VH-VL binders against q9vpl3. Designs and how they scored, part 21

Target 1, 224 residues: q9vpl3
Amino acid sequence: RGKINIQRPKAPHYERARVVAVTQPKYPELPKAKSCFKTRAERTQQQQENPYNEIIAREVRNWLDHSRLVAFFHLSSITADDIFRVRVQLHKQNLHLKSYGSKIIEQAVKNTRYEAIVPLFHSNHCIVFSPDPEKTAALLRIVRRVPQMVLLGGIVEETMLSRNQLVAYAQMPGLHAVQAQLVQTLSQAPGHLIQQLQAHQNSFVQVLDVHAKNQMNEETPKST

## First folded at step 9 (VH-VL)

Design D46
Fold by OpenDDE, fold request of step 10:
Structure D46 (fold): chain C 224 residues (1-224), chain A 121 residues (1-121), chain B 111 residues (1-111)
Amino acid sequence: as target 1 above (224 residues)
Amino acid sequence: QVELVQSGAEVKKPGESLKISCKGSGYSFTDYWIGWVRQAPGKGLEWMGIIYPGDSYTRYSPSFQGQVTISADKSISTAYLQWSSLKASDTAMYYCARDEGIYESYYFDYWGQGTLVTVSS
Amino acid sequence: DIALTQPASVSGSPGQSITISCTGTSSDVGGDNYVSWYQQHPGKAPKLMIYEVSNRPSGVSNRFSGSKSGNTASLTISGLQAEDEADYYCSSYTSSSTLYVFGGGTKLTVL
């Protein structure tokens, strides 16, 4: 009984071959693995429809709406450790450092009063939120440790401020101090006005006196 | 009122260790940077470094890096400057000062009275 | 090396106006608005006189004023008084080096 050559099986008889060919399970071509390469458009669309993004966008909006101080920072090659340390210090001051994607920010502020901030988020960035605008100085003191955190601007009391304006704001005395200064200035104002009014009167009187003296000197006949 | 009070004058020998202190009062100690400034006899002011007492983050001048240690104890509103081994050249007046500056602005608005350190054989 | 250069000494008579200059070696020295001035009397701690080029702290006489042109900051003392005799130091922060630096100091003599 000849060893069945299992390596080169004899081709089956034509009829058998036909039956085998017809009975071969047509395995559906495995759908070509949709190349995980979603087109940029598909990715963008999926990102827009991502429920997660919507949730985060709402969060961002909520932060914006409830914050009286918002500061925007560019991050240039900052380490995670540095960010963490800053975050901790900020948190101690009730300042909340958050980082969001640019698309999320865009989505969050779309058709809102904050839409103007979108251009600030083209690069790596973070946002600091606070309910207390008086913490602006504290914020700016803390971020000094990290030169990689570049202040871009902010929002204070619903007003957008440039970098310089935000710094200037931080340097201003508190509202009460300003009020006190105003009161002091106003209290001094009448004195200055009186001085100015008196200065003109005094100058006029001086001119008149000089004129009178000159007239008296002209009327004194040289007693030859 | 904001006040910085420094420890008293020190007379030491070369090789000795020293730690001088600066206690802040009248303000939130943890919210302001504290700087140390050296002034050698008859010389100008030299910035040594600064510390943020809130977490003891420290920055040194290159000239003083590794030569001194700046630290702080926020629980008692005190900043420290210390040497592991004093040199005769460390003889100077040392001032602590509060940094009022924000962001890129650095300036010292309140100063301690100074601590005179004399290192002599 | 980032350095602030001051004249070693300046003198004036009572009632005069004097100016002390502080020149940075680099444009980075003293970012546009970060120059400070300190007054130091003999045996005393320095006192802040001017911050951020031209701002006066509370309690500082209006006789003291600060300005900046280019890389040179200036402290002007008007109506010079005997009590103004002191050492004056300028200072600046450099963002590039993250250093705070003092000038060499200027001795003001009231003649």
Scores: ipSAE 0.850, ipTM 0.934, lowest interface PAE 0.5, mean pLDDT 87
Fold by ESMFold2, fold request of step 10:
Structure D46 (fold): chain C 224 residues (1-224), chain A 121 residues (1-121), chain B 111 residues (1-111)
Amino acid sequence: as target 1 above (224 residues)
Amino acid sequence: QVELVQSGAEVKKPGESLKISCKGSGYSFTDYWIGWVRQAPGKGLEWMGIIYPGDSYTRYSPSFQGQVTISADKSISTAYLQWSSLKASDTAMYYCARDEGIYESYYFDYWGQGTLVTVSS
Amino acid sequence: DIALTQPASVSGSPGQSITISCTGTSSDVGGDNYVSWYQQHPGKAPKLMIYEVSNRPSGVSNRFSGSKSGNTASLTISGLQAEDEADYYCSSYTSSSTLYVFGGGTKLTVL
């Protein structure tokens, strides 16, 4: 009882592959309904996955809205242990290393000011979120030892910064929103730089004017 | 404000072990790299290695790989440089220094006062 | 095993400007590589004077400036004072060997 199903399992000189290919029946053309069923099943599964993707995309949007610092990296091959060590060090600084599928990122930034970041996610990537824009320098000190994490740029106080702009920002103290806008303006093309400097100069003068008025109001003595 | 205080001068014989210390204060010790730099009598500066105290990740100059051990105790904000067997050629001034560089930038902004190690038979 | 090349000594009179050179290669001084400069008085620890080629840390006199052209970085000290008499070291990071590299040092004498 019990004759084994394979008496001679040697595959090298056995024409099993040729016998299977030659003896495979020619299937008649599948009915359009069966072919449509495969396509319909794929469409149904894709449609059913859309609500799940939207939930995850809203979570990414929540991270974007609550983070004053967002940094984007290209991620080369790295061991799970090495990235875990880095994640632990980042977490100690309130820096949150995340990875999401590019389709999720695309959904998260759809119809927002951040749609331009989608091309950054066509290859392997990771994102660091933080509520603390002052932690940009700490982030860049930690990742300095991780050549597999290549900085692409980021968002600081809702201002998009290139790689060089983010590094320059990290070395500047103080008024983060004004500093991020200034770095972005100074790093743009020459012709556009002049026009945008004039616009930011006017905005900066308005900030200084409000500050001067606040100081004047605080120092105004009461009348007799 | 930022301060690195090193242990005092040492006089040792060849073959003895030694561990010198560098205590950091006035900043978040675990957030910055600490390097060790050697200066032989009448000679220039020579980098020995660097440590990130947050997880003790270390990197050594090829000239010092296997010759010294760099470590840190983050609970007392202290970095260490250690020899298992000193040589007369180890006679030098040893500095610790904080590396403030970020992303492809490397420089030492604060230095300890130095520890003179004299190894004579 | 290639160090940054500095002149062994330079001298100047009070009030003059002098320049100390630091010559390396495209792998350490040239290109986008950063250079820093350190001042060391006898018996004292080095002090950072210039980082990232031309930046001064707070507390460093604006008489000190840094620049780079090709594979040569330069530290310029204007309005020489007696207190400037010290050894000066340039430094960079070599990506090919993952090493911090120091120049051989330049002794500045204020006449």
Scores: ipSAE 0.506, ipTM 0.769, lowest interface PAE 2.2, mean pLDDT 79
Fold by OpenDDE, fold request of step 10:
Order: sequence, then structure tokens, then C-alpha cells
Structure D46 (fold): chain C 224 residues (1-224), chain A 121 residues (1-121), chain B 111 residues (1-111)
Amino acid sequence: as target 1 above (224 residues)
Amino acid sequence: QVELVQSGAEVKKPGESLKISCKGSGYSFTDYWIGWVRQAPGKGLEWMGIIYPGDSYTRYSPSFQGQVTISADKSISTAYLQWSSLKASDTAMYYCARDEGIYESYYFDYWGQGTLVTVSS
Amino acid sequence: DIALTQPASVSGSPGQSITISCTGTSSDVGGDNYVSWYQQHPGKAPKLMIYEVSNRPSGVSNRFSGSKSGNTASLTISGLQAEDEADYYCSSYTSSSTLYVFGGGTKLTVL
């Protein structure tokens, strides 16, 4: 009886082989986990469908909708500790520093009035939210300590501002202060304003009077 | 009205320690940077350092780093400048000043009256 | 390191206009609008006269004006008065570890 080679068993008889071939359970090919072959685009799309991302995106939208001041910063090699310290100081001023992924931001602002901010989020960024636009100066004073926080721009009262415009805004007196100044200016010289307003009219009348006098003098026949 | 009131003139000997103060009033003390500026007799102004009283974050001029300590007590709206060991060369007028600048702008809008420090053997 | 150079002294007669220059060694002084000017009377603390090149704080006379051309900032005092006799310092922000740089100061004499 020849040594049964258990590593290379002899092929069964043709009839048996046929029966075995027909009776072999055809296991459905496990669907190749489509996940391993997902294109970068497909992966990005799947990430957009993550329920968690939707929740966070909703949060971002909520912040945007309820904030009268929004400032965007680029973060350049900043430490977590520095961010934390700044966050604490900002929080004391009712300024809320948040960091979100670019994809989340994109999802959050898609088909909204804020869609224009998407290009600002190509790298590490943070956003500061506030219900009070008068805190802009306070914000910019606090972030001075961290040169790694680069101001990119912001939104104030639903208006998108460049970096320079936001800084300029922060330097402006508050609306009430401006109004007060206007009232003071208006109250100081109603008389002067009236004089200025009437100055041209008075000048015109004077010119006309002179002209009329000259005409009268020309019409007076020199009684030789 | 914004005011910075500094401590009185000091006469010290070399090697002595000194702490001078600057009290702010008329504004939110924790929200503005406070700087210290030295003026030696007959010389110009020299920036020493700056502190954010809200959390006592401090930056020093390289020339003064390790030579002085700037601190603040926000509970009493007071900033401090201190020496561990005075030198004759520390004889100068010292001013505290509020920084009004924002972001990349740095300037002092309100100044204390100055503290004269005289160090003589 | 950025350095600011001022003339040691300037003089003028009452009613005249005088200009004090402040020249930076770096293009940063010329490029940035972060120059400030301080007035200091003898025995007194400095007073802010101009910030960010051309802005006047409240309470500062309109006789004081600031400008910048290239790397040179200028303080102009028009209608010179006796009370304007003082030392004037320019200052600028630097992106270095030295946040504040002061000029050497200019003594203004009213003749």
C-alpha cells in the first residue's frame, strides 16, 4: 500500500472528482470591501455622510448664525498650551475660540451665505466667535501674545471683512460713541451751520444787489 | 478717566532689592497691556518689557531679560517692576504705560508719572 | 535689529512749521504703519502725540501731524508755540523680540 502523501493526495477518480466539483459549496465572493478601493473622491464623499460630521457642521452653523463677530486665524506652529492660554483669556471676554476641520467647515457652510469663507480653511485654522462686535479690539489685544495666530479676516454684523478692515473696525469708536459725537457736533454750532448754509445764498444776493445797482447807475442818464 | 499712578522715588544702594508699582484706574486693568520704559538721566526712552495683567503673560526686551521681573496683581489693578540686586547703572526714571495698540500695533497712550530710582554707594 | 534715527535737535520760530524725521534701518519701519510719536517736557512723562503714523489721540492739538515716506516717518508741528519746546521721540513696532524701539529723541527749541 503506497505511502499516502498527505501533502499531495492523488486526484480522485474522474466520477468522484465531478461529484466533488458539483457539490463544492460556491461561497459567494465576499464583496471586496469597497472601502479599500475607494478613490480619494469617494472617501471624501463618505466622510461627508458621517452623522457625526453633520452634528458638528450644525454646531458650526449655529455659531455662525448667532455670532455678530467672527474672526478667522491661521495657526502657524502653535503649541496646544499656547492655544489653551489664549482660549482662556478669550473666554473671559465672552470670545469663543473653536477649531474645526476643513471638511466640517465646508459641510457647514455649503449652500449658505458663509460659503465664501471656505478658501480660508486650507490649513490649520481657528475661529473666534462672539455675540458682541465691540469685543473686536479685546480680541486683537489678546492674540498679540501669539504671533503664530495670523489674522486672516472676519465677519462683523454679517459683513465679511479683510484683515485690514477688521483691524480698522476694531479701532473705530462704537456706534453709540460715534452717535454721541455727532450729536455733540450738531449741538455745538447750529448757528454756524445756518451761517454756512446761508453763506452761498447771501453771497449770491450780494452779487445780485451789486449788479442791480450797477444797472441802475448805467440807466441814470447823465443829465448834462 | 484713565490714570496710571506710580510709587514714589527710591534711593537705594548697590546690591539691594527693589520693587516699584504702577496702579491703573479708570479702565479695565486686565484688558490692556502694561509696559515699562526706562530713561536714564539725560538719555532717551528704552523699552524694558510688557505684561498682560489678565494672566500675567510677560515679554521682555532682550537687554532686560533676566535683569528685572515684571509682574501684576489684577485684584488691585497694579503692575510691578522689581530688581533682585540693584546696580549703579540702574539709576533712572522708570515709567509704566498702557499699551492701546491692537494686533500688530504697539504704542503707549497713557503714562505714569514716573518713578525715579537712584542707586548710589 | 531695527534702529530709529532722529536728529539731535531742531529749532524754529513761533508760528513756523517744523518737521522732525525718524528714519528706520529696516524696510519694516517704512512698510508698516506702526510709528508713534511722543512729546516729553522736562521732568514730565512722555505724552502720546501721534500713533500709527498719522493718527492723533483725543486732546492732541491739530497742529501736530504725522506722515511717512519710505522708511522715514515725520512729525510736523505747525504754528509753533513756546509750549511745544520739548523732546520728541519716535517709536516703532518691530517683528523681533524687541517689540518697541524708540528713536534717540529730538530736542525742539522754540526761538
Scores: ipSAE 0.841, ipTM 0.928, lowest interface PAE 0.6, mean pLDDT 88
Fold by OpenDDE, look of step 9:
Structure D46 (fold): chain C 224 residues (1-224), chain A 121 residues (1-121), chain B 111 residues (1-111)
Amino acid sequence: as target 1 above (224 residues)
Amino acid sequence: QVELVQSGAEVKKPGESLKISCKGSGYSFTDYWIGWVRQAPGKGLEWMGIIYPGDSYTRYSPSFQGQVTISADKSISTAYLQWSSLKASDTAMYYCARDEGIYESYYFDYWGQGTLVTVSS
Amino acid sequence: DIALTQPASVSGSPGQSITISCTGTSSDVGGDNYVSWYQQHPGKAPKLMIYEVSNRPSGVSNRFSGSKSGNTASLTISGLQAEDEADYYCSSYTSSSTLYVFGGGTKLTVL
């Protein structure tokens, strides 16, 4: 009786092999372990159906409507710690740094005057809000420390500004300073005009006096 | 008027520690970066580093990294430059200056009067 | 290393126009419009004369002007006066390295 080699079982007869192949239970493929890290696409899809997104969208709209200064930044490989530090410094200046998903922003600004900002939010972004447009310079000084915060543009007094325009705006003297300069300039103008007018009058009088004196001297007959 | 006032001249020996000061006035001290610049006798200006007094964030030139410490006390509107151990080569005029630049623009619009540090045996 | 090169010395007569050049070794220094110029009299602190290539701070004479071509920034002083005799330094910030850099300085002599 030949020792059944258990290590290399003889291939079953063709018919048996066929039956075994057909009767093998087809187990459903185990669901691929959902990686703990949702793909960007999955994150975006989940955000669309969440009622919570509507609430956040309303919040964004509220910030936009009540802010006189809004600045948009791209975030390039910035750490959470760096963002936090900047946020704290901005907060001290009554500047509020917020981050929202692109879909939320789209929802928030849909059919509004802010719809033009949607193209700015294709990647990681943050928004800084302020009720005070005079804080633009302060904002730009603070963000200097973080090269990863790239200024894209902003809204000042309901006007959309490019990056360069926003920087230029920040470099302008404050409204009060400009007003003071204007007042100073206006106050000096009349004085100079008056002085010039008076100078001309005085010059004219002097010329007339000289003329009068010369006429008097010609009328004095040399009494020979 | 914006003004930066630095501490007086210092005469020290090698190995001694030193801390010099720069007091800002006439502006919001916490809102502007302060830089330190070294000028050795008869030599040019050398940037050492800058500090944002609002949170004391500091950036150093590679040449001065680990050689000096820049700090600030916002409560008294004062920036500091300090050495743990002075060298003879540290003999120089030291200036503090306010950085007026915004975002990617960097320039010093107001300067302190300078502090002369002499390190000799 | 990013370096700014200036001539060691420049001279001119009163009333003349002189130009001091500042050349960057890196395209980053030349590409950015962030060049500043400082005037330093003997025994005095530096004074900002030009910022962002061509802007003058308040109180700086209109005789001072700045320009840039390629990697070379220039400070021009028109109508040279005796009081203009000083050392002049160019400066630039490089965003890539996050460093301030000063030029070697130029001594201006008024003859």
Scores: ipSAE 0.795, ipTM 0.905, lowest interface PAE 0.6, mean pLDDT 87

Design D46
Fold by ESMFold2, fold request of step 10:
Structure D46 (fold): chain C 224 residues (1-224), chain A 121 residues (1-121), chain B 111 residues (1-111)
Amino acid sequence: as target 1 above (224 residues)
Amino acid sequence: QVELVQSGAEVKKPGESLKISCKGSGYSFTDYWIGWVRQAPGKGLEWMGIIYPGDSYTRYSPSFQGQVTISADKSISTAYLQWSSLKASDTAMYYCARDEGIYESYYFDYWGQGTLVTVSS
Amino acid sequence: DIALTQPASVSGSPGQSITISCTGTSSDVGGDNYVSWYQQHPGKAPKLMIYEVSNRPSGVSNRFSGSKSGNTASLTISGLQAEDEADYYCSSYTSSSTLYVFGGGTKLTVL
């Protein structure tokens, strides 16, 4: 996969935008710049009109299309050090913290099933992408250290979830996590085994039911 | 499955330093917050502070800020509670506990067995 | 102080239902804030009985239930048994000052 966010040049110069696009390309060719001397406000508009904006929008779309977990946050004022530290912790869990301009997001989701998310990005925000929906709990544990990230909702397995629904999803144990707990429980002393089974009683039954249904679904397509 | 094993009881004199440990196993140690809770003899539970071992981000109760240091060594899945200079009033049972809560939810689902610290002069 | 208020003791006979209260403020117990309950037998570490006001962890008897009204959370134990004799603590997170707090504890005696 590639990077979704490309660092913008310090000076408003089209040649730098072209160089950055070439190093992280999603498009074969970039047009020439309209002007090399623009203000910060004009650079924002140039991003919308420039092929660099299309590359960034395409990368956002790639993240949305290939992430089984997407979480949306309102972002209050936060120090660069705090956001960097949380980004590092998220990255260790295969959770990718990104932020994009609202117009770039609008371009990225135009004519897709994700178009309904555009209103979420009219305020200061950030987005977390991951191929691993089982990492939702880890995401929400990490962001506890940064109250400036206020959860708005997300997308899990192509389903839009409200804030409360995403939190509820995160609290459901995953099959892999329960299987790992079962193996470690069987390796413990008998007293520990009884305590671990009692602690996971409800989750164990639910996970086994899901696993059995998954196996039946997989075997059913095999001419059964 | 989840287990928190604390270091053994300690008997110390006022003014001495002490570092007690809490080793986590059966889960991804760096992914969960670890809290420290004090219980003086015959008294209730008091929260002292909490750490996220992934980056050692720490928060302290105001009553214990500057009185103790909470740290972690993620390479050996161990959290620590440390005093630079013990007082007789530090005599208590000390528990570590894993915080299972996510986003706006905070609770301790697994607890260590406790470390009794006795400071007598 | 900003501690959660619990009765010092409660008692009941086997088979009876009893309720332990935990009173705080809108910044720790009230509103959308969560409350947890812990059981502690003599000489043992605390054990989580209820989290997020009313949820039971796996392995906790359905005789234990939690609820909240206003700034008061309640732990109810139905069908009281001798094994329920212990100390019980409520706890919450104080969102306004970002602190974990515990109640003073309630000693439950089974007669």
Scores: ipSAE 0.500, ipTM 0.771, lowest interface PAE 2.2, mean pLDDT 78
Fold by ESMFold2, look of step 9:
Structure D46 (fold): chain C 224 residues (1-224), chain A 121 residues (1-121), chain B 111 residues (1-111)
Amino acid sequence: as target 1 above (224 residues)
Amino acid sequence: QVELVQSGAEVKKPGESLKISCKGSGYSFTDYWIGWVRQAPGKGLEWMGIIYPGDSYTRYSPSFQGQVTISADKSISTAYLQWSSLKASDTAMYYCARDEGIYESYYFDYWGQGTLVTVSS
Amino acid sequence: DIALTQPASVSGSPGQSITISCTGTSSDVGGDNYVSWYQQHPGKAPKLMIYEVSNRPSGVSNRFSGSKSGNTASLTISGLQAEDEADYYCSSYTSSSTLYVFGGGTKLTVL
């Protein structure tokens, strides 16, 4: 094995069909890529008319409806064996790596709140689904060994997140840890907090007045 | 509390083999990368390589590829650094460290106490 | 190979601010690449002071700050104190090289 893996231009589909049709006695086994024997138009037409497309689209809808975490990746050239190794590690964390055609995704999310994700599937891609949004950090630690998986964004608790927002979400401590950290921060620097509040006072005046105004009422007497 | 506890100091002769250990506790050991860092006496830090203990996937610094073996035993939450034949130039302090980085971020948030390896005579 | 250049030593008086530089290339320090900083007291393991260019871990004093401009990252220590006397290392890691590298280190002396 002395050859570098080089990405090759895709051969014309009719050329692949001609190669298979030119058979010799010792070449009776067919290529494993049967979809390569169809033109682009024929593939699009058959996918539109294929009743199995709705079955697969229903699978996608089921994943989207029951996953609190969904992450979208662009997938550069990678061997099936290499991505399978990543899939195994993801599966151990209840993270499910899937890939679907763009037409099937479009069919699955048609007239739903997720229709905005369709453009993400213009190129080669994969999706990770999980019921466990707390596994976002584990997901991103596992996939970082695969430069071919490029994070595009995600959905957490039915909220669309950009790439940077999803990474920030993954680094966010748990709710109780965040609450404890806030209490500790307020206790450690009361003078520092007062100075910062006074420096930002103009930005908060409009918010507080809108909420607590009418008849000179504030929301709570203990708030300042 | 996250802790990385390394095996004790070693005094060896050139040509001997050695395997030093780094035991992680207080976190999910298989979910975080562990890196190894070398520091020769009076010198700076050198990254040697990193392992994902979940499946023992490893990457080595080009300077150390083929020079050492990094491994892990996830059943006892322990990573290892191993030499088949030590050289006097292997005399150094060796640290293990946990990498908390995700996606395109890489940094070591917790470090072991270090294992001094002395190869002389 | 990636080489991160740090000054061999810097010094400052208590109460002053000091800056330690870490210069690399567009492939390791520049652009969207991340840089981290570690403090090492004599005989001790390194301690993370700054990650992702400018973020401080919990428990690290706000006197430590990080920044980056072009191909140079900087660690700034304000209100210099005696306990800040240590060796400081920058580090980077880029996906294009599969290399996590440290700078040569900077000895900070508090006068």
Scores: ipSAE 0.548, ipTM 0.795, lowest interface PAE 2.0, mean pLDDT 78

